VH-VL binders against o27280. Designs and how they scored, part 194

Target 1, 266 residues: o27280
Amino acid sequence: MDSMNVPEVLEIKRIVEESESVKTFIFSWDFRREVRPGQFVMVWDFRDEKPMSVSLIDPVRSEIGISIRRVGEFTDRVHGLSEGDLLGIRGPYGRGFELMGRDILLVGGGIGMAPLAALADEATARGMRVDALVAARTADELLFLDRLEAAGVNISTCTDDGSCGFKGFAHERLLTLEENHDMAAVCGPEPMMFQVMRILDERDVPAQLSLERYMKCAVGICGQCCLDDTGFRVCAEGPVFWSQELSRVREFGRYRRDPAGRRVPW
Below, E stands for the ipSAE of ESMFold2; O stands for the ipSAE of OpenDDE; V2 stands for 0.75 times the mean of E and O plus 0.25 times the DockQ between their complexes.

## First folded at step 9 (VH-VL)

Design J21 (framework fv_marstacimab; at its last look DockQ between E and O 0.74; V2 from the best seeds 0.00; counts 0 for: pae E 5.4 > 2)
Fold by OpenDDE, look of step 10:
Structure J21 (fold): chain C 266 residues (1-266), chain A 119 residues (1-119), chain B 112 residues (1-112)
Amino acid sequence: as target 1 above (266 residues)
Amino acid sequence: EVQLLESGGGLVQPGGSLRLSCAASGFTFRSYYMSWVRQAPGKGLEWVSAISKSGGYTYYADSVKGRFTISRDNSKNTLYLQMNSLRAEDTAVYYCARLEDYYYGMDVWGQGTMVTVSS
Amino acid sequence: QSVLTQPPSVSGAPGQRVTISCTGSSSNIGADYDVHWYQQLPGTAPKLLIYGNSNRPSGVPDRFSGSKSGTSASLAITGLQAEDEADYYCQSYDRSLRGSWVFGGGTKLTVL
């Protein structure tokens, strides 16, 4: 078995409280092992294993960060951990974001901002102009605002209840923005991503979108994360897809498959 | 040594098809955008098509849109250009070029392959 | 009909300084996209000469320089040599053309 497929037991160096429901876990990382924004790792708590996006890539401190939203039993256990505790990390896996152009638009919803925050760091480091549309249900659920601002990102906020920034959904806010970009990166609830992609396609803006599907092996063998029609494996060909690829994916924005393989509508 | 080598050029009748290949060596192929640029005899350079690192996004000049298809096989370090419905005005030397990430410059060029469309 | 406009030809004597202009618009050079320059010797493939407005790849002599201002760019060649006789092309990007790489019409440099 490839060494990449063996979980490495790592100590939690720090825990950052991002919001009431989101924590970022920081680990030491050997950067001889490449990691790109948009890639994911399998997090193992010695009982269960779940895919998680990398939200921080810091070659200077030799650290990576994984942001995890508390949503179920596994994440409840992980959120109960403390600095110094151990987790198994396997990966990174999947296709990350590609960067090109002078300026980039980031559109993120909720925990979807995790991989985009890492991308923002890389883009700004390269001297790119970065605009970020950060969306959440409420103001207190907006993620990484201070971090993005510190990086020089131009931020627009959007909240469902209007508690911060534009009142409405991300795609609605996007419609009010006249400026186009060389490319866009999108991550969040799939219905949001679907609407955003349609707008960007109409504007001829190249877009990359990060999808979430049930994953088991993370190495493209089990097929649990296959997308209908194309046979794309989210863990291998994704999780980052170009809009031109997703245009061929029937289920995108419409449904997903559960662990039993049944269609579940969004 | 970084190198691009085009092949597949030749003589074809109007309305015909041709598939060009570009073999890359000496660098990490999947880390770069790739492009096709053509030059008609005695004329200037014209960008034809480009493709993202993964191959998931493609760009086309209006003059070839709907007729040409760019693709790549990163496992074979090869770039392709499928040309259909060829016209006389498509006659040119076709160059394969490596694109830099965000400056849009082409820092590596092949020697080109000649495509002649004639009755 | 090129998106970027270059003079068709320029000439100079050995040792002289020559300049090749590249005029764009607000949708390409004026939109702050970088300008690149290529040298094409007779019967050869183009070679990157200047990238990112003013940077020289390794192996390119310092007598070649590039600049950009407003909607225009310029390539300057000092100490002109016989071997500099070639076609020169400027290149940029234009977002308004649905994301197109654009070239100038090319300039033929003759060394007298």
Scores: ipSAE 0.856, ipTM 0.937, lowest interface PAE 0.6, mean pLDDT 94
Fold by ESMFold2-Fast, scan of step 9:
Structure J21 (fold): chain C 266 residues (1-266), chain A 119 residues (1-119), chain B 112 residues (1-112)
Amino acid sequence: as target 1 above (266 residues)
Amino acid sequence: EVQLLESGGGLVQPGGSLRLSCAASGFTFRSYYMSWVRQAPGKGLEWVSAISKSGGYTYYADSVKGRFTISRDNSKNTLYLQMNSLRAEDTAVYYCARLEDYYYGMDVWGQGTMVTVSS
Amino acid sequence: QSVLTQPPSVSGAPGQRVTISCTGSSSNIGADYDVHWYQQLPGTAPKLLIYGNSNRPSGVPDRFSGSKSGTSASLAITGLQAEDEADYYCQSYDRSLRGSWVFGGGTKLTVL
C-alpha cells in the first residue's frame, strides 16, 4: 500500500494553466511518503508512463503538483484531462536538492523552473534569501513569475528575443548579477546549464544541477541508457548532481545520445 | 537520543594511513551535512573537512587537501575520514560534528578519537 | 593557525561580567556569515553554546549572550559561576577559498 514502486491512482484535484504549453496538475498527497524539491514521479495515463519533476510541495494543504509541458502524444493526452480525472502516480524517485547557507541563486530555463519553484518555496520558508534568474526563449515561455514574486523571491528575467528583461542567454545575464551566494541550483537546457556551471565554479559557488533528460530508466531497468563515460547512473543517483560530480562527466554540455546510443552534438 | 561516536584512532607512523569512522544515531543522518574537526594536544579546534548530505560535494582545509578524503554511507549512518600521508602535525583528537545547514554551525559533537602520528 | 582572533585568556570573580572577543575579516564575519560559540569543559568534547550570532540552544542559561558587529563578535557571560571555567571558541564560515569553517584560537576563562 505504501510501496513507491506501485502506481497509486490519484484524482486531479486542481489544474493551473502556467502558459499555453504548460499546466500544473495538483494531487492530494500523504506526506508520510516524503517528497523533496528536485525529485520526480512517474505519471501513468493508463497507456504510457513518463517521469515528471515535482513542482509544488505543500504539506499544509497535503498536496503535490507536477508541471507538464505539451511536447508529444503522452503530454497532449494529459493536457486534455480535467479536474476529477484520474492519473497513476509512482514515486518519488531520485535525489532532491540540498540547501546550505542563507543565500541561494536559482537559474531556470523554460520548464526547468518547475523543480526550482518547489525549491524556492522550501528556501523561503526556512528564511533564505532567494535570487532567481528565470530564462526562456520568449516572454510567453517564462514560468512561475507570479508564484516566485508571491514567495518574496528576487527575480531577474532573460529572454533570447529580448521580449522581457535582459536580451540574451542565461549565462550572459548571470555575468551581470551579484556573485555572493552560498549555493546555486540550476535546471534547464543542458547547454545553458553547462555555461552557468562554469561561471559558478569560477566564483566558487557550490552548484546543483538537474539532468532531467536521463529519467527514462526511473525503475532501474535499463542502467545502460542512464550511464555516461564516467559511469554515473542518473535514474538511480540523479537527477540532481553537484558541480563537483558533473565536472567529471565528459558528455555534459557537449553531446547527447539518440535512441540507438550514438553521439549527437547539441 | 542524538549521538555521534568516533572510532578508528590509534598510533600510526609518519607516512602511514588511517581511516576514521563516525557512527550516527538518533536522527536522520542523510538530512545533514557532516564535518570533521580536530584538536592537537593542548591546542585549539581546527576544522578539517565537510561533506554534503548526498556526499556529492566535499570541503577540505588547505592543511589536509590531497591527503585526506571525507566520505559517507547514508545506508549505514556512518561518516568516514580516510587519512593518507600522515604527518606528526596531524596528531590530534578527531571529532565528528553535525553541521547545521542554515547557519554553518556545529550543533552535535562526538566524544572524539585520538590519532597519534609518531615513529 | 587560527583564522579568527580571540584573547588567549580572560578572568573574573564570581558574579562579575566578562566579554570574550572574536575578530575576523572581510571574507568571514565581515561577509555577514554568522558566528557560533562553543564551550569546552576540561576533558570533554565541545558543546554548542550560542549559534547564529545571538541564539541560545535549549538548556543554555540566559547569562550567556552573543553579538556581532562589522568584522567582530563577542560572547558575554554575566553572573560568573565556578562551573563556567572552560575554554570558549568562536566559529564562522569563510568564502575566500572554496568555503571553510573557521575557528578562533580559543579563550581560557578562569573564575577566580
Scores: ipSAE 0.753, ipTM 0.862, lowest interface PAE 1.1, mean pLDDT 89
Fold by ESMFold2, look of step 10:
Parts: structure tokens; C-alpha cells; sequence
Structure J21 (fold): chain C 266 residues (1-266), chain A 119 residues (1-119), chain B 112 residues (1-112)
């Protein structure tokens, strides 16, 4: 266990129901293992192991929170757990977000708001002004609004169906917002991130975007998380990339890969 | 203690290339933006280039865009400046400087390395 | 020439107060980006003198002070001493130049 990277078995301390489909699982955490917003952990339910973003980083209470959307067999099993049940966690892994300047824009789609909520807490603690554009398909799927407001974040919302806030996609809402930010952090569906990145590039706003790819080792050895053309490994050089790095990546926003490595449209 | 040490300067013909290095010590290199600033003989300071903490975002003065490339290797605590298509106007002392981000000042400077571009 | 404008020179007698101006534009100082000041003694690298408009790094005497208003900034030196004879540069950030650090042209301070 000394030089090996194996899961630590941790007890679920609390469960927060963020929506009908999203729960945040809170664990006690020894912060000698440093965690930064945008890093991920591998969550092991004693059968399968999946990457999940950290949504709460609280060194004062020695707690970490991991937000998980119910979307398949693994996440269904995890959502069936109760406080006191066990999960394996290894990590953290990857490059987190870098804070820059005084004014930050967060753009999150769906569960992509999870790492951005952690970043918002850090940014507001540093005295930065934080604007968040929170996107979802429907009002019921907008995540972390109360938490963001309590942290002092200025929130704009959009929903595909118009049930809350702006009716439309995140990048369409972004065009109607003030252009007064020093940096942006973006996380959500890759097509959304691609469109948002283009707008931010046109505005000369440095942006950091958190990507998802298929992961196996999480430490940069197996190559399953590599991006075309560059050889960037999402688990090692990412998951957070600067917009300048992604501008050189052919596949970003254009297609994804299935577990067998085949190109699949978004 | 906290130190920046430039190297790689010298005499180069116009159109030539040169690579500068800056060795960092005494601080957590990956936690800082790094910058190159130059000063032509008898002239003022001119910012040249800057690079984010991870190396993922780079900035260039208009006078050097397309010719110079800033990079860093955080595992070696080293900053680099690749200078191509050099011109007489690039003749200067090149300083390596540390900063937290654009919001903070350049709080640590190297001693500089001289680049002379002439026939 | 320089994005930020400084007087080419200023002078003062020992014990006097001198000020050095730094004038920018709406895309740098006027966009509320901070101003930093550097001192460069002859034959040496610059050193940070004032950061964040008015803060002194450790080891800088409190007779050095900075301020910012509108599109301009000022460095003040009270109790002028012979060792203050140097070149002084202001520096800020300019968003319109696609994220550029910008220096003033420099001011040579002569102690009479």
C-alpha cells in the first residue's frame, strides 16, 4: 500500500439529495492528501470503479463530497446506499482548475456544476467575484443553486425547455451576459463546452474546461483517456485543460469514443 | 534562497535561433506564472512573454508573436524561451521573472542573460 | 512607444518628497488593473518596490508609497536619500492587447 495506489475504503458520512437524480456523498477525508477543485477520484463499489468529480472540499470539517448522477447500473447501485455504508475511493487524480484574477465566470451543464461548485467555494473564499451560468434541460435539474447563492455567487440560469431562466443552451445565454470576466471555468456536456469555449476565445477570456473520457488506470499509464493528435491524457495532463490547449485537439467537440475506442458522434 | 538563474544568451546572426533557460530554486515552481522581460542596452523594460502555472496558457508581446515560444518543465523547475528568426531589435538582456498571476507584481527576477543579434 | 507613460526624469534634494506619475488608459489602469512599481539600480536587475497599487514587499522602507486613481498611478518617495537614485518603472496589465503585461517607459530619479 505504500507505493501502490489502491482504493481506501471510506464510510458514507452524509448523503445530500441535490435533485431526483443527483446525490452528494460526503466522507471524512485526511487532507494530507491534497484535493483541488477539478480533480477527480475513482469510486469503487466493490464491483466496478468509475471516475467522479469532487464537489465539496472542506478542510475545516475534514470532509470531501462527491456528487453522482444516477445514469446506469453502477450509479444506481451507489444511489441505493445509505449513510454508514462503504465505498472505495482512490485519488485524487488529475490537474485541477487554476484561479486567476478577480472576476471568474463558471459555466456548468448538469452534473458538470459539481466541480464548479467546489471551485466557487474556493474563489469566494479568496474574495473573487463569481458569476455562474447554470444550465440544465429542465428547472428540476438545475444543481447547487442554493449552495451557490449562500456562497455569494451571482447566478444566471438557462434551461432547454425554458422552465427556469433563459430558454435555450448555455452558449446562447452566455452571449447575453456581460463580458467582464478575467477567466472562465467550464464543465458539462462536451458539445456545450466547445460552443462556450469558442465564445470565450472570441472575447479573449482565458478558459479552463474539464473533459470526460473513458478512464481505466487514472494515473496516465494505460492510454485509455488519450486525446487525438496531442497524446494528452485526460487523467494526467487533464481533466482540466486551458482553452489554448484544446484549440489544438481535433476531436474536442466533434466526436467521442466508446469503451472500445471507436469514434461515436456526440 | 529564492533564485532564478538565466542561461543560453550569446551572439547570434540575424535570422538565427537561440534557446534561453531559467533555472528556478527555493520555491514551488509549479505554483507561479513565469515571464520573460527584456531590456535593450540603455533602454527601458519590455515585457516579452508569460506562461501559466501548468504551462497550458501562453502570452506574447506583439513584437515577438510567431517567432518566440515560451515553455516550462515543472518537473525540472525550468522555464524556456525559444527564439527564432532573430532580428537586431531583439538585442537585449533577457530577464526571467516570477509572478503569481497577472494581478500580482513580478516579485523575483533573475540576473539576466545577454542576447546580441548582429553580423 | 510605451503603453504606460512616465516622465523621463525627476529630481529632488535629500530629505525631500518626490513623486513619479504613471498614466495609462481605459484598457489597463482604467479597467481597474493593479499597478506595480520596480526599482532598478545601475547595472542590476529590477526589484519589486510596490505591488497591488500600494503594498510594500518585505524589506521596502515605508517612505515608498503608491496610489492609483482613474487611469493613473503615482509612486511617492519621502525623505529622499542618495541610494534612491535609480530608474523606476510602473507596470500593469492590459486586456485589449490579448493579455499583455505592460511597462512604463521608466523614470530616472536623480538625487541632487
Amino acid sequence: as target 1 above (266 residues)
Amino acid sequence: EVQLLESGGGLVQPGGSLRLSCAASGFTFRSYYMSWVRQAPGKGLEWVSAISKSGGYTYYADSVKGRFTISRDNSKNTLYLQMNSLRAEDTAVYYCARLEDYYYGMDVWGQGTMVTVSS
Amino acid sequence: QSVLTQPPSVSGAPGQRVTISCTGSSSNIGADYDVHWYQQLPGTAPKLLIYGNSNRPSGVPDRFSGSKSGTSASLAITGLQAEDEADYYCQSYDRSLRGSWVFGGGTKLTVL
Scores: ipSAE 0.128, ipTM 0.673, lowest interface PAE 5.4, mean pLDDT 87
ESMFold2 (binder alone), look of step 10: mean pLDDT 92; pTM 0.946

Design J22 (framework fv_marstacimab)
Fold by ESMFold2-Fast, scan of step 9:
Structure J22 (fold): chain C 266 residues (1-266), chain A 119 residues (1-119), chain B 112 residues (1-112)
Amino acid sequence: as target 1 above (266 residues)
Amino acid sequence: EVQLLESGGGLVQPGGSLRLSCAASGFTFSEYYMSWVRQAPGKGLEWVSAISKSGGYTYYADSVKGRFTISRDNSKNTLYLQMNSLRAEDTAVYYCARLEDYYYGMDVWGQGTMVTVSS
Amino acid sequence: QSVLTQPPSVSGAPGQRVTISCTGSSSNIGADYDVHWYQQLPGTAPKLLIYGNSNRPSGVPDRFSGSKSGTSASLAITGLQAEDEADYYCQSYDRSLRGSWVFGGGTKLTVL
């Protein structure tokens, strides 16, 4: 077994262009270090290190995939890399998703489909029925549709502008599905996740939600990781939390923290 | 040797409290959902409570909701059931049981611990 | 009391076949949730006998078998032996009860 806190320099075996702004980087992986859907790794470009969710887990090919959206200087540099180039990978970290039951609903927005795509693979391998609601602002931002279809997932789509599937937001589409599931997993923009969680709570569907902002808590860095401004604090190992754990977090879906730690409305 | 061993049962007065423990050995405790099932003297099995692998989600039968609290400590391989506001109707043998998924059933059971609620 | 209904007792002679029924509803067995069966010998903890409708754990003889149809399930025991005298429980999951594991009321098998 290896230490999870020591970066390993790995060669980029393959790059998949998922969209104009998202690429999946694929690496050989020694599965003596277990990786579960919902976990993340620290990606090091030899200048900066950033947390990234694992989007592909393939023990048969001995590969993992990491999907990265271009959003700033670090991700711009990583997107400029080619097959054969090197990156440092440390991890995995965080608690992954838990699976139980006959069927699962996945609700993903934008890059939030990355960890859910890995989860869909595990759920289908376990014989679960998987329904996925894939949401984005436009059709061009919908991710992993072909991969989900190949895995046997039942797909519903929605876009804010109506360019693909239902015209509207994920929670509006969810209200029209009228389906009951043993559990759900949700990942995407926090306001979307809050609205979806409320609907699932009313339906008594256990839900797990992946919150990017809490990935630092999972590696032992808990600065500004306050889950309740009323004085109830849960500094649990993220990024995946159950709906019961988030139900008392007043900031969830309403406020975020700026770099100075101030509460700012979404 | 996969085993579950319950403890903490005994005699308690109505309105009192007890905490049951279940010690797990021979398997990776953190990879399983866990459950409590009870059986009143001469009666059938009744599911009481269940807890997710991490402890982040809990399930309760309506008959115990608000009075009982299930929890787990994965570092100690131990499951707990905190029982408050006990009633005569709670008198039963309490079993802990391992639950991998709905598909597999409760495949490993403890021997049970007797809880008697009497004045 | 029980959301799954079993006959309170069944009986048979050594070598005969008995069937124990488990009747549910559209919210449990009828919603395609699996049925599991447990054997409880007098004074002992329950033991998993059949899981996933029809599968046997290692060590369970093939004279025990399970089946499921519609909103009901059945446990069949062939070649009855005196040691089979026990209580038998079916168990499934009911989503309409806020996600609950549900047991049948139990069936006492008497071997004559």
Scores: ipSAE 0.582, ipTM 0.808, lowest interface PAE 2.1, mean pLDDT 87

Design J23 (framework fv_marstacimab; at its last look DockQ between E and O 0.82; V2 from the best seeds 0.00; counts 0 for: pae E 2.2 > 2)
Fold by ESMFold2-Fast, scan of step 9:
Structure J23 (fold): chain C 266 residues (1-266), chain A 119 residues (1-119), chain B 112 residues (1-112)
Amino acid sequence: as target 1 above (266 residues)
Amino acid sequence: EVQLLESGGGLVQPGGSLRLSCAASGFTFSSYYMSWVRQAPGKGLEWVSAISKSGGYTYYADSVKGRFTISRDNSKNTLYLQMNSLRAEDTAVYYCARLEDYYYGMDVWGQGTMVTVSS
Amino acid sequence: QSVLTQPPSVSGAPGQRVTISCTGSSSNIGDDYDVHWYQQLPGTAPKLLIYGNSNRPSGVPDRFSGSKSGTSASLAITGLQAEDEADYYCQSYDRSLRGSWVFGGGTKLTVL
């Protein structure tokens, strides 16, 4: 399949402004190519190619959405595009989230709510009860609250500065929520995910975590992310990992590696 | 035609090991959680182990935890159960069963393979 | 061990009705986990008979029905036939046992 992977040039059908720094780009999609929450696509602006999580999956309207946060040169250029402009899309890639049971907890930080919003849609459509803990630094950075509410999701919020909901970090808010779930899905900054995973492990809740830094390695583009302290090859199987898999990775939640392979604490 | 076929059973002495296989056909194997269920001669059904679609999460009954390892190879449409430190109490027919992910039910079963732990 | 309780045996004559109970606890059936029923004919593998408390898979006659109330469930079989002679098992899920699929001890149905 790698030798046959060529980006399809797709028209931007609609752009949704999610916040000052986040936009969702919506494209027509042929669902003969299945795409599931937690998977990503490679987005090509005819200069550079970057992995982006799929944030909207709508087979009724034959659309997918890709939510992009403005953080650098590539994302700045893409944010400058308009409806009717073209982007190259390859994929989907990576393993997506799995669903099991009747209840699911979603814990999202910042842009990490993007793949979880797609998962919330799938979970609610199949009749699961969905609780979402939406975390951000400030109220303005909370994402997808209206979409989650429209889907029937029970929402809890927290912000570092206390501007909306609980004042504090996601794991601190989670400790005040003693309700158990059949499974959980977590996406956000790695230190947040590590703390949340510890709590879920203590509660015997199976958890899936999406690691942004392993998306590029999943398509074979970058070998630097393929680090394995325990003999387990994390990057080849991402970006979504189960808590049992991540418990075998000494790096997770403790340090990352820069482009030169040096340990950098979170 | 949806089908599960177990193999690998046999006679083994206490403390020995066996590896069971379950070959799946007629459905997208990678889209389902899978399980092993056993039944001792003349006794009831006992759930043994379950595995997520990717193989990244596993469940074990307390009676087998630390001794049995469930795994899967989605490229071969095959489920495995590695059984170590076998005891007389592990003597049973072992069934492979497909898990339904909403209800926690088992909708497709194999024919079973007999494991006898005896001298 | 069996965390769900079933009567060890039930019997009935052809054409009659029998009911098989399945009693759980607050950690499984009482925690709103669904009950599924399996039929095991002599010398064969179990077959799914009822799922999600009351739903029948394709090919299962409507004389088999399931129900659930509180911490218990029931399988009802009407119009008994000789071919119904089998072992019947209920199954649910228990979150408190670190996530476990739990079976009843089984009920042997004899058609007299």
Scores: ipSAE 0.759, ipTM 0.870, lowest interface PAE 1.1, mean pLDDT 89
Fold by OpenDDE, look of step 10:
Structure J23 (fold): chain C 266 residues (1-266), chain A 119 residues (1-119), chain B 112 residues (1-112)
Amino acid sequence: as target 1 above (266 residues)
Amino acid sequence: EVQLLESGGGLVQPGGSLRLSCAASGFTFSSYYMSWVRQAPGKGLEWVSAISKSGGYTYYADSVKGRFTISRDNSKNTLYLQMNSLRAEDTAVYYCARLEDYYYGMDVWGQGTMVTVSS
Amino acid sequence: QSVLTQPPSVSGAPGQRVTISCTGSSSNIGDDYDVHWYQQLPGTAPKLLIYGNSNRPSGVPDRFSGSKSGTSASLAITGLQAEDEADYYCQSYDRSLRGSWVFGGGTKLTVL
C-alpha cells in the first residue's frame, strides 16, 4: 500500500484559536509530499476518521495547518486535545484549486474560508491581486481576517446579522460588486455556493467551488461521495470543481446523500 | 527538452470532422493551461481555444464555439481538439501552445499541423 | 479586424533601430493585462520573444525590448540584423470578450 494511504501519526505542534468554534491544528510536514490549497487530509483520532481541508501551507516553517470546526462527537474530541497530543493524518487527497490570471476573487462562508485562506497565501505570493468576500453569521464567526489582511488581501465582509460589514448573504453582497475577476474560488455552505456560482456564471467569470460530501475511503473506491448524473467522486475528481463541471451535477445546491445513501435536502 | 507535437491534420470536406492531438513532453503537463492557435495561409495568428489544468474549464473563440471541443488527458500528456462542422474558413495550421499561469502568454509552441477544408 | 492593431509592415537597414507598435483598448492592454510578443520566422512556428511587457526569455538577445503604456505597447529592435526579418505579433488578454486571448494583426519586418 502506498505510503500516501497510511495514516502518519503526527504531533500537534500548535493550536490556534480562530474563533469560539474553530481551531487550527499545526503539524510538521515533509514537503517532499506535495500539498495544494483545496486538497484535504483524513484526520484520525484513533477512533474515527474525518476529511478536513488544509488551511495553512507553510514551506518556510515546514508546517501545515488544519482548521476544524466543532460540530459533533469527533470534532469535540479533537477540540479537547492539547499541544503535544497525537493525531493520525493521511493524504493529501483530491484535486486542489488552480490559479490563473492577474486577479482572483475568493468567496467564503464560515469554515469554508479554511481552504481559501491557503489559496490566498499562494495567490498573493505569486503576485496576484486577491479580493476576498468573507461571510459568516455573526462578526465573531468571521475567520482569518487578520491573516488575510497581513497577506495583502482586499477584504470585504458580510454577516447575516449585520454585526460586521454588509448585512446579508454572500451572494447579495456579490451583486453589489461590479468588478469582475479573472477567476473565482468559492467555499462554504452549498446553498451559498450555488447562488454565488449563478451570479459568476452570468458574469462569465470562471469559478472553482469546493464541495463537501460524506466521505469514507478518500481514494475513489467506495463511491460514497459520488455526485448524481456525472459519477464524479468528490474525493477523487474533487473536492474542487469548476463551475462548468458543476453545471452538469443535478444535486449541487439541492441535496446531498447521507451515510446511508439517502437524499438529504440542504 | 520541453516539446509539443501536433498531429491529426489533413484534408476534409466542408461539414466534416477532424480530431487533432498534441503530445506534450519534457514538463509536467497537468500543471499548465493549454491552448490551440491557428493561422490561415498568409494570415495572422488567431486564438481558437484554451483549457484549464485539470480540463474542467474550457474557453472558445466565438468563431468556433459550438463546433469545436477542447479536451485533455493528463495521464497521457495529450491535448485534443475535436473539430466538427468544419468550414472553408477553418483552413489553417493549428498550433498547440502552453499557457503561462500569470501573464497569459504562450511560452511553448508546437510546429503545427495543417488542416485543409475543401470540397 | 484584429482586436490589437499593428502596422502591416516595417523596414530598416542593418544596424538601425525599428519599432513596432501595438494598439489595444481599455478592455485589454488598458485593463492592465500584459502584452507579449512573438517572432515568426518564415515557414516556422511562432516563438515567444517578449513576455510580461518587457521580459526576455532565455536565448533572446537584449537588442529586443518591449514596453507598455496606457492602451498601447511597443517592440523595439536595435542593431537590426538580417535574421530579424520575420513576422511579429503582439498578444494580450481581453476579459470583456468572455475571456479571450487576443493577437495583433502581425507586422512584417523587412531588413533592407
Scores: ipSAE 0.887, ipTM 0.946, lowest interface PAE 0.6, mean pLDDT 95
Fold by ESMFold2, look of step 10:
Structure J23 (fold): chain C 266 residues (1-266), chain A 119 residues (1-119), chain B 112 residues (1-112)
Amino acid sequence: as target 1 above (266 residues)
Amino acid sequence: EVQLLESGGGLVQPGGSLRLSCAASGFTFSSYYMSWVRQAPGKGLEWVSAISKSGGYTYYADSVKGRFTISRDNSKNTLYLQMNSLRAEDTAVYYCARLEDYYYGMDVWGQGTMVTVSS
Amino acid sequence: QSVLTQPPSVSGAPGQRVTISCTGSSSNIGDDYDVHWYQQLPGTAPKLLIYGNSNRPSGVPDRFSGSKSGTSASLAITGLQAEDEADYYCQSYDRSLRGSWVFGGGTKLTVL
């Protein structure tokens, strides 16, 4: 409520299997704690705590959904939970996406479609035309296609192996799309986001990009989520940044920092 | 109710600088894009600049690009325009305006502040 | 010249109808961007008169109306009154100017 640093222990109300490796965990949520697309929460399994993006925001049912990809020990444990099990949630934190105009482009890679699915719901609800470029390695890993289609989103797909839609990377497919957008929102692997941002900058399309960095405190105190050249803290000034803000950041798309602060390639 | 109040105008020499402020009240300032529009004496309206809700994206007319900087402080409900390298043709009344982000219209205007660039 | 073109002046007698045109291009009005109209009474700031091509804000009389077709828009004023004497500006958004808000040159309405 007054302190967003105190986790609330919530019961898993429903689990949706989005793919072999991605599940959406749905919780009852008191929307006096407002949530915007692009914000994140810290998920606590009583042993460890990790940031996760909100993929569903439903004030009518008083529900939020958090989509989690199985990638390691923490997410393996969470994927082993059942409806009725408990998780701690604190937040939301960070800057969400802004909307402007009538025509928006969403570009999502893998789990990066999660916050964009929430944004798509908001955009369509206010009458915007929404185009989504959904990218993955294979067809089985394309997320949220049925949900986006039901919302009236115009979907283009690309897969690395060509099993669905355009064969290739998201930025390559983007070059073949019409340039009729007032803004874009981008989330996915950082190298993909960098390439997409360069194309959008050449087209003079304002873009918002959602970044992931190592997070410890989630409120901007520890500095572990800081970007090299700007001092932007992803948990406080982001995770959503405008392309104009990121154009000054040398490390974006080229390397990341591990928990010890060392530069490592993506 | 909803109000925009500009300040900071005045007389300045060519090449000089001036900083305009616009105090907003009666609405959630951080929820709106904002704009500056100017009007030279006896002339029409000319859009100058605009800024996103967070302040992270800015737009400029070609005539002021590189010389003017729009910014905002959402904790103070204030919009700014830093004007550098001023020229005689920058002489105008400068209006602060609230942008509607779906329609691209300007639904709230201040009363303006006069900037005169003259030796 | 302004990106949007308006006649410099128009006049009419009280009670008459006048129309003010606003002509743009394929990168603004013709790309389905909305047209807005502002009234500027002498010595005052502009105020929004019509938004989204044809919508009236609360308090604007229904004798003011707007329309858009192709690359052009029009403001119509019926039942002309002396207090309508003002400058009128159209405004749109233009993508070809790196994303710019663009105004017409303005139309001075004189009530005879």
Scores: ipSAE 0.612, ipTM 0.841, lowest interface PAE 1.8, mean pLDDT 89
ESMFold2 (binder alone), look of step 10: mean pLDDT 92; pTM 0.946
ESMFold2, look of step 13: ipSAE 0.552; ipTM 0.814
ESMFold2 (binder alone), look of step 13: mean pLDDT 92; pTM 0.949
OpenDDE, look of step 13: ipSAE 0.821; ipTM 0.927

